# VH-VL binders against q8ixk2r445to577, part 224

Target 1, 133 residues: q8ixk2r445to577
Amino acid sequence: FFGMLQNKGLTDYCFDYNPPDENQIVGHQVILYLCHGMGQNQFFEYTSQKEIRYNTHQPEGCIAVEAGMDTLIMHLCEETAPENQKFILQEDGSLFHEQSKKCVQAARKESSDSFVPLLRDCTNSDHQKWFFK
Below, E stands for the ipSAE of ESMFold2; O stands for the ipSAE of OpenDDE; V2 stands for 0.75 times the mean of E and O plus 0.25 times the DockQ between their complexes.

## First folded at step 10 (VH-VL)

Design Q13 (framework fv_recaticimab)
Fold by ESMFold2-Fast, scan of step 10:
Formats: C-alpha cells, sequence, structure tokens
Structure Q13 (fold): chain C 133 residues (1-133), chain A 120 residues (1-120), chain B 112 residues (1-112)
C-alpha cells in the first residue's frame, strides 16, 4: 500500500509529516492534517516488514513509538525493522502496534488544538480505523 | 552479476531535453532505489534525485526539481532520467546508482555513466 | 544540504606509503538510535564510475582490500590506506547519506 493514510472517524484527516528542515528528519512527532494530496508530506508506504515509511526523504523515515511513550515519531528506517517501527494494519482497519499491544487512534494533541495519532487501548472506535487513499 | 547499463553519449543544443536510461540486471529491480548523480568535467559528484521503482515515488534535489523527471518501467527493469531546458553547465557524465530498499545504504553499484554534452 | 569538506585536495605519495584523507560534515551524520555514522568513501579512477570502499564510516565493502580502513564519528572522518599499491592512485570521495546525499570535493592521489 502506498498513499495517504486517512482516518475513518476523524473524517478528512491524514497522517502528515513536515519536519522543520530536511536535515532534521528524525525525532519529530507525526501529526494529522486535512487530507489535500498536495506536496509530499502526506504520502506513506506500508511495507511487507509492517513499516509505515515516509518516502519523501532519503534515507526514508519510518514511524516509530519509543518505549513508554504514546506518540508516533519519525525515525530513520533500518534494514531490519526494529519492533518499535512495526504496525499491523488489520483487516478491520485498526493499526496495531505489537510491541506495546495498543492501537493508533486519532486524537487531539495535549495542550493544543492540533490532531495527532496516539497509541491507545484498542477499541471498536472509528477513530482507530485507517485506510490508504 | 549485478549490472547497471546506461544509454550512449548524447550531444544536445541549449534548450533541448535529454533522456538517459539505466537498465538493471542481476537483482530484483523493485527491491532497490535508483538514484541519479552527475559529474561535470574535472568536478566532483552531484546528487540529483531518486526514484522508488516499486511505487514510482520520486524526490529531486532543489537545484533540479523544475527540470528533471525520473521514471521507470518495471517490465524491462529500466530507470530513466530526463533533464529539460538544457544549459551549457549541464555538460556532465550522468550516473545511475542503486541503493538498498530495506534500509539506508550508500551507492553499492553504479552504471558506467552517460556523457551529455550541451553546446551550440 | 549537509556540506562535506575533504582535505587535502591532492596528495602525492609513493608505493608503500601510509596515506590519510580527512572529511568533515557541516552537521553530525551519526544516528543516535542505531549508533551508525551515515558516511561512505568511494574510489574513482579516470574514465570510470565511483566504486564503494567503506560504509557506516568503518565497514569495508565486500572485496575491498584490508589496507583500506575508515574511522571517525559525528562530523570528523578519516580514510586510511596503510600501504599504497599502484592500483590505489585515484580520486577519493567521502559521502554522507544521513540526509539525502552530498559528496566531498574529492582528494586526488598522485604518484610522487
Amino acid sequence: as target 1 above (133 residues)
Amino acid sequence: QVQLVQSGAEVKKPGASVKVSCKASGYTFTGYYMHWVRQAPGQGLEWMGYIHPNTGNTKYHQNFQDRVTMTRDTSISTAYMELSRLRSDDTAVYYCARVRYSGSYPFDYWGQGTTVTVSS
Amino acid sequence: DIVMSQSPSSLSASVGDRVTITCQSSQSVLYNYNNKNYLAWYQQKPGKSPKLLIYWASTRESGVPDRFSGSGSGTDFTLTISSLQPEDFATYYCQQYYSYRTFGQGTKLEIK
């Protein structure tokens, strides 16, 4: 799968990554923003290693969750995907992070009016359902 | 066994376009990125951009983004780099080079290069 | 762009000499999470394409003689040829692959 990764519940919002500059690709939080299909900041690839890759940068960025954290951040992709970079896109649209046993949910960022993907206990909420557009 | 074979030398006039091909063999074409790097006479190496052969996704260096187009044909394991609105300072040897898909790696195999001469 | 600076621009040496080439990046190319330096060295002979020698700052590519070694971390890197052979006279380039790709200006190794 390759495209915009859109949320079923938070209609019109997609995964988005826009680092402050191209020389600092890693360490920043992945956000949700209105799906527009313009530019390259909203296009991701889901790979056979269960990675969500940001193909706009070389080397490619891979979405990761650090131990004890609930936020999705950008790391550099590895030849062998580490466990913190693996997400299982299930048939029902849930995006399951096996290492933490939690699901990715569209949520409002703490202390902000912005939206972000966060790890939460898995539920049947449409805010935890994702699809490539 | 791994080979990247590029098209032959080109002589172009200013304002023309040139399209260079790079045919891959000896490996799974869609498992590796294809980058393009050029080298002006007596100068160093300059990265131009890449294409992801599986997705068709491209990223170009800012200096080339308004004039370069990278494409591929997976049925014949060939990547293409087209540079338009040629100037005399585009005279260079143009190389394709592969990068491992599953991680970040340097250029492990290079094409033999295609000389492009832009003159009036 | 991350700017790569090499020194010297040219070097004259004799067969059997120990040769050192240095490379500096305008910012760190060390990725802290995997502890790898995204730095490579290439050899280029006249009329030929570059050949990968070293990657991850110190890992030799398959088939590269052990007289070639790389060292350094962060922003300062060195390529060493412990005992020059006739086939080693070439231009050497360092390259970062931490953020896109940029090359040093090259070091030309000439026979003394």
Scores: ipSAE 0.448, ipTM 0.836, lowest interface PAE 3.0, mean pLDDT 90

Design Q14 (framework fv_recaticimab)
Fold by ESMFold2-Fast, scan of step 10:
Structure Q14 (fold): chain C 133 residues (1-133), chain A 120 residues (1-120), chain B 112 residues (1-112)
Amino acid sequence: as target 1 above (133 residues)
Amino acid sequence: QVQLVQSGAEVKKPGASVKVSCKASGYTFTGYYMHWVRQAPGQGLEWMGYISPNTSNTKYHQNFQDRVTMTRDTSISTAYMELSRLRSDDTAVYYCARVRYSGSYPFDYWGQGTTVTVSS
Amino acid sequence: DIVMSQSPSSLSASVGDRVTITCQSSQSVLYNYNNKNYLAWYQQKPGKSPKLLIYWASTRESGVPDRFSGSGSGTDFTLTISSLQPEDFATYYCQQYYSYRTFGQGTKLEIK
């Protein structure tokens, strides 16, 4: 699967990665933004290694969650995926982060009108369900 | 045996377009990114951009993004680089080079190069 | 872009000499999570495509003679040829692959 990674509950929003400096992609938070259908900063690929790859950088970016955190940040992809970069895309559309045993949820960013994906306890909420366009 | 075989030399007039091909063999074409690098006579190496043969997603260096188009045809394991509105300073050898899928490796195999001469 | 600077731009040497070429990046190419330096060295002979010699700053590519070695970390890197052979006269390039791809300007190794 590859394309725009869209939320079922927050219907018009897609995974988006737009770091301040495109030549330094490591460590910035992945956000949610209005889906524009043009790829670019919203183009992701789900791989057989259970990675969510950001295709518009070389080396490819891989979404990760660091121990004890709930934010999704960009790391560099490696030949063998580390555990903190592994997400199981389930049949119901849930993105299950294996290392933390939590699910990716569309959430409002603290004290703002912007949205971000965050790790939360797994529920049946449509805000935890994702699909590729 | 991994091979990247490029199309032959081209001579173009200023304002024309050139399309260079790079045919891959000896490996899974969709498992590796294809990058393009050029080298003007007597100069160093300049990275132009890449394409994912698997997803068709592209990224071009800012110096080329308004004039370059990279495409691929998975049925014949061939990547293409088209450069439009050619100028005399586009005279160079153009190389394709593969990169392992994650991008965590350098260029391990290169094409033989395609000489493009732009002259009036 | 990450800017790569090589020195010297050219050098003259004799067969059997020990040769060193240096490369500096405008920012670190060391990735903290895997502790690898995203730096490579290439050899280019006239009329030929570049050939990968070294990657991860110090790992020799298969088939590359052991007289070639790489060292360094972060922003400062060195390529060493311990006992120069006639076939080693070529241009050498360092390259970062930490963010896209950029090359040093090259070092031309000439016969003295």
Scores: ipSAE 0.766, ipTM 0.910, lowest interface PAE 1.0, mean pLDDT 92

Design Q15 (framework fv_recaticimab)
Fold by ESMFold2-Fast, scan of step 10:
Structure Q15 (fold): chain C 133 residues (1-133), chain A 120 residues (1-120), chain B 112 residues (1-112)
Amino acid sequence: as target 1 above (133 residues)
Amino acid sequence: QVQLVQSGAEVKKPGASVKVSCKASGYTFTGYYMHWVRQAPGQGLEWMGYISPNTDNTKYHQNFQDRVTMTRDTSISTAYMELSRLRSDDTAVYYCARVRYSGSYPFDYWGQGTTVTVSS
Amino acid sequence: DIVMSQSPSSLSASVGDRVTITCQSSQSVLYNYNNKNYLAWYQQKPGKSPKLLIYWASTRESGVPDRFSGSGSGTDFTLTISSLQPEDFATYYCQQYYSYRTFGQGTKLEIK
């Protein structure tokens, strides 16, 4: 699977990565933004190693969640994926972060009107359901 | 075993376009990114951009993004780089080079190069 | 872009000499999570494509002679040829692959 990774509940929003410096992609938060249908900063690939790769950079970016955190941040992809970069895309559309036992949810960023994906306890909410378009 | 074979030399007028091909053999074509690098006479190496093996997704260096198009044909394991609105300073040897899918590896195999001369 | 600077631009040496080429990056190419430097060295002979010599700053590519070695970390890197052979006269390039790809300007190694 590859393309724009869209939320079922927050219906017009896609995973988006647009760091302040496109030549330094490590450490910034992945956001949600209106789906534009053009790929680019919204183009992701789900791999057989259970990674969510940011395809529009070399080396490819790999979404990670650091211990004790709930935000999704960009790391560099490695030959062997670390555990904190592994997500299970389940049949119902949930994205399960195996190391933390939590699910990716579309949420409003605190003290802001912008949206971000965050780790939350798993529910059957449409805000936790994702699909590639 | 692994080979990247490029198309032959080209001579072009200013304002024309050129399309260089790079045919891969000896490995799984879609398992590796294809990058393009050029070298003007007596000068160093300049990275131009890449194409993704699985998705057709491309990324070009800012210096080229308004004039370059990279494509591929998986049925014949061939990558293409087209540069339009040619100028005299586009005279260079153009190389294709492969990179492991993640991009966390340098260029391990290069094509032999295609000389493009732009002059009137 | 991450800017790569090599020194010297040219170097004259004799067979059997120890040769050192240096490379600096405008920002660190060390990735803190795996402790690897995303830095490579290439050799290019006249009329030929570049050939990979060293990657991860110090790992020698298969088939590359033991006389070639790489060292350094972060922003400062060195390529050393311990006992120069006739086939080693070439231009050498460092390259970062931490963010896209950029090359040093090259060091031309000439016969003295």
Scores: ipSAE 0.738, ipTM 0.901, lowest interface PAE 1.1, mean pLDDT 91

Design Q16 (framework fv_recaticimab)
Fold by ESMFold2-Fast, scan of step 10:
Structure Q16 (fold): chain C 133 residues (1-133), chain A 120 residues (1-120), chain B 112 residues (1-112)
Amino acid sequence: as target 1 above (133 residues)
Amino acid sequence: QVQLVQSGAEVKKPGASVKVSCKASGYTFTGYYMHWVRQAPGQGLEWMGYISPNTGNIKYHQNFQDRVTMTRDTSISTAYMELSRLRSDDTAVYYCARVRYSGSYPFDYWGQGTTVTVSS
Amino acid sequence: DIVMSQSPSSLSASVGDRVTITCQSSQSVLYNYNNKNYLAWYQQKPGKSPKLLIYWASTRESGVPDRFSGSGSGTDFTLTISSLQPEDFATYYCQQYYSYRTFGQGTKLEIK
């Protein structure tokens, strides 16, 4: 699967990565933003290694969650995916982060009107269901 | 055996467009990114951009964004690079080169190069 | 964005000599999560495409003679040819692949 990664519950929002410096993609948080349908900063690919790749950089970015954190941040993709970069895209649209045993949920960023994907306990909420468009 | 075979030399006038092809064989075309790099006479190597043959996703270097178009045809394992509104300083050898799918590798195979000469 | 600088721009050497070429990046190309330097070295002969020699700063590509070695980390890198052979006279380029791709300006290795 590849394309814009959209939320079922927060229906107008897609995964988006817009780092302050396009030449330094490592370490910044993945956000949710209005889906624009143009690819670019919203173009992601789900791979057989269970990665969510950001294809608009070389090397590709791979979404990761660092130990003890609940935010999704951008790392560089490696030949063999490390465990913190592995997400199981389930048939119901849930993105299950194997290492932490939590699910990716669309959530409002603290103290703001912006939205971000965060790790939360797995539920049947539509805010935890994702699909490629 | 891996091969990248490029189209032949081109001579163009300023303002014209040129389209260079790069035909891949000996590997799974959609498993590798295709990058384009040029080299002006007596100069170094300049990266232009890439395309994913698998997804069609592209990224151009800012110096070429307004004039370059990269495409591919998976049915014939061929990548294309078109440069428009040619100037004399676009005279160069244009190379295609492959990169492992993750992009976390250097160029392991290059095409033989296509010489493009822009003159009045 | 990442600028690569090589030195020298050219050098003359004899068969059997030990040759050293240096490369500097404007920012670190060391990725802290895997401790790899995203740096490669290429050899280019007149009229031919570049050939990959070294990647990850010090790993030799398959088929590359062991007289070629790479070293360095972060922003400072070196390519060494321990016992120069006639076929080694060429232009050498360093390249970063940490963020897109940029090349050094090249070092032309000439006979005597």
Scores: ipSAE 0.745, ipTM 0.904, lowest interface PAE 1.2, mean pLDDT 92

Design Q17 (framework fv_recaticimab)
Fold by ESMFold2-Fast, scan of step 10:
Structure Q17 (fold): chain C 133 residues (1-133), chain A 120 residues (1-120), chain B 112 residues (1-112)
Amino acid sequence: as target 1 above (133 residues)
Amino acid sequence: QVQLVQSGAEVKKPGASVKVSCKASGYTFTGYYMHWVRQAPGQGLEWMGYISPNTGNPKYHQNFQDRVTMTRDTSISTAYMELSRLRSDDTAVYYCARVRYSGSYPFDYWGQGTTVTVSS
Amino acid sequence: DIVMSQSPSSLSASVGDRVTITCQSSQSVLYNYNNKNYLAWYQQKPGKSPKLLIYWASTRESGVPDRFSGSGSGTDFTLTISSLQPEDFATYYCQQYYSYRTFGQGTKLEIK
């Protein structure tokens, strides 16, 4: 699976990564933004190692969640995926972060009209269901 | 044996376009990124961009973004690099080189190079 | 872009000599999460494609003679040839692969 990673509940929003400095993609938060269909900042690939790869950088970026955090941040992909970079894309569209035992949910950033993916307790909410477009 | 075989030398006029091919064999074509690097006569190596043969997604260096197009055909394990609106300073040897998909690695195999000469 | 600078631009040496080439990056190419330096060295002979010698700053590619060694971390890197052989006369390039790909300008190793 590859393409734009879209939310079922928060329709028209996709995973988006727009680093402030193209020479330092590591450490910035993944956001949700209106799906534009042009790839680039919104082009991701789900791999057999259970990674969500950002294809618009070399080396590829891999989405990770640092210990104790609930935000998704960009790391560099490695030959063997670290545990914090592993997500199970389930048949129902849930995106389960194995290390934390939590699910990725589309959420409104507090006191803002912007949206971000965050780790939350797993529920059957459409805001926790994702698909590649 | 891993092999990257490129198309033959080209002589072009300023303003023309050139399309270089790179045929891969000896490995799973969709398992490696394909990058393009050029080298002007007597000069160093300049990275131009890459394409994922698996997804078809390309990314170009800013210096080439408006003039370069990278594509691939998985049925024949071939990558292409087309450079348009050629200038005399585009005279160079153009190389394809592969990069491991599972992790960040340098260019472990290179094509033999395609000489492109741009002259009036 | 991450800018790579090599020194010297050329050097003359004799068979059996120890040769050292240096490379500096404009910013660190050390990735703190895995402690790897995203730096490679290539050898290019006239009319030929570059050949990978060293990656991760110090790991020798399969089939590369042990007289070639890489060292350094962060922004400063060195390629050493411990006892120069006739087939080693070539141009050597360092390359960062931490953010896209950029190369040093090259070091031409010539027969004295």
Scores: ipSAE 0.695, ipTM 0.892, lowest interface PAE 1.5, mean pLDDT 92

Design Q18 (framework fv_recaticimab; at its last look DockQ between E and O 0.92; V2 from the best seeds 0.00; counts 0 for: pae E 2.5 > 2)
Fold by ESMFold2-Fast, scan of step 10:
Structure Q18 (fold): chain C 133 residues (1-133), chain A 120 residues (1-120), chain B 112 residues (1-112)
Amino acid sequence: as target 1 above (133 residues)
Amino acid sequence: QVQLVQSGAEVKKPGASVKVSCKASGYTFTGYYMHWVRQAPGQGLEWMGYISPNTGNAKYHQNFQDRVTMTRDTSISTAYMELSRLRSDDTAVYYCARVRYSGSYPFDYWGQGTTVTVSS
Amino acid sequence: DIVMSQSPSSLSASVGDRVTITCQSSQSVLYNYNNKNYLAWYQQKPGKSPKLLIYWASTRESGVPDRFSGSGSGTDFTLTISSLQPEDFATYYCQQYYSYRTFGQGTKLEIK
């Protein structure tokens, strides 16, 4: 699967990576933004190695969650994917982060009107259901 | 057995477009990114951009973004680089080079190069 | 862009000599999470495409003679040829692959 990674509950929003400097992609938070359909900063690929890859950089960015955190941040993809970069895209659309045993949920950023993907306890909420467009 | 075979030399007039091909063999075409690098006579290497053969997604260096288009045809394992509105300073050897899927590796195999001459 | 600078731009040497080429990046190409330097060295002979010699700053590509060695970390890198052979006269390029790809301007190794 590849394309824009869209939320079922927050229907107009897609995974978006827009770092301050496109030549320095490591360490910034992945956000959710209105789906524009143009690829680029919203173009992601789900791989057989359970990675969510950001194709618009070389080396590719791989979404990761650092220990004890609930935010998704951009790391560089590696020859062998670290455990913190592995997500199971389930048949129902859930993105299950194996290392933490939590699911990716569309959420409002605290004290803000912007949206971000966060790790939360797994539920049947449409805010935890994702699909490629 | 990995080979990248590029199309032949081209002579173009200023303002024209050129489309260079790069045919891959000996490996899984969709498992590797394809990058394009050029070299003007007597000059160094200049990175132009890349394409994912798997997704079709491409990204170009700022200097080429408004004039270059990179595409691929997975049925024949071939990547293409088209450069438009040619100028005399686009005279160069154009190379394709593969990069392991993650991009966490350098260029391990290069095409033989395609000489493009832009003259009036 | 990460700017790569090589020194010297050219050098003359004899067969059997030890040759050293240096490369500096405008910012670190060391990735903190895996402690690898995203730095490669290429050899280019006249009329031919570049050939990968070294990656991860110090790892030799398969088939590359052990007289070629790379060292350095962060922003400062060195390619050494311990005992120059006739086939080694070529232009050498360093390249970062930490953010896209940029090359040094090249070092032409000529017969003395």
Scores: ipSAE 0.763, ipTM 0.909, lowest interface PAE 1.1, mean pLDDT 92
Fold by ESMFold2, look of step 11:
Structure Q18 (fold): chain C 133 residues (1-133), chain A 120 residues (1-120), chain B 112 residues (1-112)
Amino acid sequence: as target 1 above (133 residues)
Amino acid sequence: QVQLVQSGAEVKKPGASVKVSCKASGYTFTGYYMHWVRQAPGQGLEWMGYISPNTGNAKYHQNFQDRVTMTRDTSISTAYMELSRLRSDDTAVYYCARVRYSGSYPFDYWGQGTTVTVSS
Amino acid sequence: DIVMSQSPSSLSASVGDRVTITCQSSQSVLYNYNNKNYLAWYQQKPGKSPKLLIYWASTRESGVPDRFSGSGSGTDFTLTISSLQPEDFATYYCQQYYSYRTFGQGTKLEIK
């Protein structure tokens, strides 16, 4: 699976990554932005190793969640996927983070009009459902 | 045995385009990135960009951004690099090179090189 | 781009000599999360494509003789040939692969 990773409940919003310096992609937060398919910022790949890869950089970025955090942060991919980079994209569209046992949810930043993907307790909400476009 | 076999030498005039092919064998083509590197006569190695054969997503070094296109045909395990609006300083040997597993490794396999000569 | 600077640009040595080539990057190529330096060394003989010698700064590629070794971390790296052989006539390149790919300018090694 590859392309834009779109939210079912927050219609027309996609995973987006635009690091301020393309030579320093590690450590910035993944956001949600209106789906547009331009500039490769919304191009992701889901791999057989359960990674969500950002392939616009070499070496690739892989989405990770650091211990105790609920935010999705860019790390470098490795030959064997670290546990904090493993997500299960389930048939019902839920995106489950194995290490934390939580699901990725489209969320509004507190007191903001901005949206981000965050880990939350798994529910049946459409805001926890994702698909590639 | 991993092999990368490139198309033959090309002689071009300034302003023309060249398309170099790189046929891969001995591995799962769509599972690895293909990079392109050139070497002008008597000069060092210059990285040009890469393509994911799996997705078709490509990224180019800024020096080539407006003139290079990298593509692939997964049905014949072949990657292509096309350089347009050629000028004399594009005279070089052009290599394709594979990245082991993911982009976390250096180039472990190189094509034999394709000499492109641009002369008026 | 991360700039890679090699030294010397050329050198001449005899069979059996110990040869040292250095490479410096404009920023660290060490990824702290896995403690690996994303640095490689290549050998290129005239008319041939480059051949990988060393990756992750110090790991020899399969089939590379023990006389080749790599060392260093962060921004400063060294390729050592402990006992030069006649077949080692070549140009040697370092390359970072932490942020895309950048090559050093090369070191031409001539065997006397």
Scores: ipSAE 0.497, ipTM 0.832, lowest interface PAE 2.5, mean pLDDT 91
Fold by OpenDDE, look of step 11:
Structure Q18 (fold): chain C 133 residues (1-133), chain A 120 residues (1-120), chain B 112 residues (1-112)
Amino acid sequence: as target 1 above (133 residues)
Amino acid sequence: QVQLVQSGAEVKKPGASVKVSCKASGYTFTGYYMHWVRQAPGQGLEWMGYISPNTGNAKYHQNFQDRVTMTRDTSISTAYMELSRLRSDDTAVYYCARVRYSGSYPFDYWGQGTTVTVSS
Amino acid sequence: DIVMSQSPSSLSASVGDRVTITCQSSQSVLYNYNNKNYLAWYQQKPGKSPKLLIYWASTRESGVPDRFSGSGSGTDFTLTISSLQPEDFATYYCQQYYSYRTFGQGTKLEIK
């Protein structure tokens, strides 16, 4: 699976990553932005290692959840995917983070008009459903 | 048993285009990124860009952004690099190179190189 | 781009000599989460494709003789050939693969 990773509940919003420095892609937060399909910053790939890869860069970035955090942060992909980078995109569209046992939910960023994917307790909300387009 | 076999030498006029092929064998083509590197006569190695054989997504160095196109045909495990609006300083040996595993490693296998000569 | 600077551009040596080539990156190529340096060394002989020698700054590629070693971290790296052999005369390149790919300008190792 690859392309834009779009949320079902938050209509027309997709995973988006645009690091301020092209030569330093790690450590920044993945956000949600209107799906536009025009830029590389919305192109992601779900791999057999259960990674969500940002392959607009080499080496690829892989979305990770750092200890104690509920945000999705870009790390570099590794030969063997670390536990904090493993997600299960289930048939019902839920995106489950194995290590935290949380689901990725589209949410409003605190004190902002922006949106971000956050780890939350798993529910049957459409805001926790994702699909590649 | 991994092999990258490139197309033969090319002679082009300025303003023309050249398309170099790189056929991969001995491994799962879609599982490894393919990069392109060129080397002008007597000069060093210059990175041009890469393509994901699985997704077809490509990224080019800014020096080539408006002139280079990297593609692939997964059915025959072949990567292509097309360079347009050729000029004399594009004369070089062009290499395809595989990244070990996926993304985070150096180039472990190289094509034999394709000599492209641009002259009037 | 991350700029890679090698030193020297060329050097002459004899069989049996200890040879050192240095490479400096314009920014750190150390990934803090796995503590690996995304730095490689290649050997290229005339008319041939480059050959991978060292990766992760200090790990030898399979089949590479023990006389080749890599060291360094962050922005400063070194390739060492402990006892030069006849087949070692070639051009050597460092490469960062922390962000895309960039090569040093090369070091031509010639027979004295």
Scores: ipSAE 0.884, ipTM 0.948, lowest interface PAE 0.5, mean pLDDT 95
ESMFold2 (binder alone), look of step 11: mean pLDDT 92; pTM 0.933

Design Q19 (framework fv_recaticimab)
Fold by ESMFold2-Fast, scan of step 10:
Structure Q19 (fold): chain C 133 residues (1-133), chain A 120 residues (1-120), chain B 112 residues (1-112)
Amino acid sequence: as target 1 above (133 residues)
Amino acid sequence: QVQLVQSGAEVKKPGASVKVSCKASGYTFTSYYMHWVRQAPGQGLEWMGYISPNTGNTKYHQNFQDRVTMTRDTSISTAYMELSRLRSDDTAVYYCARVRYSGSYPFDYWGQGTTVTVSS
Amino acid sequence: DIVMSQSPSSLSASVGDRVTITCQSSQSVLYNYNNKNYLAWYQQKPGKSPKLLIYWASTRESGVPDRFSGSGSGTDFTLTISSLQPEDFATYYCQQYYSYRTFGQGTKLEIK
């Protein structure tokens, strides 16, 4: 699977990565933004190693969750995916982070109109269901 | 045997477009990114951009973004780089070079280069 | 862009000499999570495409003679040829692949 990674519950929003400095792709938070259909900052690939790759950078970025955190952060992809970069995209559209045993949920960022993907306890909520467009 | 074979030399007038091809063989075409790098006479190497043959996704360096288009045809394992609105300072050897799909590796194989001369 | 600077721009040497070329990046190319330096060295002979010699700052590409070695970390890197051979006269480039790709200006190695 590859394309724009869209939320079923927050239907106009897609995974988006827009770092302030393209020369420092590591360490910034992945956000949700209105789907624009043009790829670019919203183009991701789900791989056989269970990675969510950001394909608009070289080296590719891979979404990770650091220990004790609930935010999705960009790391560099490696030849063998580390455990914190592995997400199981389930048949129902749930995106399950193996290491933490939590699911990715579309959530509103406090004190702003912005939205972000966060790790939360797994539920059947449409805000935890994702698909490639 | 891994090979990247590029199209032949081109002579163009200012304002024209040139399209260079790079045919891959000896490996799975869609498992490696294809990058384009140019070298003006007597100068160093300048990165232009890349394409993912698997997805078709592209990223170009700012200096080329308005004038370059990179495409591929997976049925013949060939990547293309088209540069439009040519100027005399676009005179260079243009190389294709592959990168492992993770992107975490340097250019391990290069094409032989295509000389593009822009002259009035 | 991450700017790469090489020194010297050229040098003259004799067969059997130990040759050292240095490379500096404008920012670190060390990835702290895997402790790898995203730095490569290439050799280019006149009329030919570049050939990969070293990657990860110090890993020699398959088929490259052991007289070639790379060292350094972060922003400062060195390519060493321990005993120069006639076929080694060429231009050498360092390249970062930490964020896109940028090259040093090259070091031309000439016969004395």
Scores: ipSAE 0.705, ipTM 0.896, lowest interface PAE 1.4, mean pLDDT 92

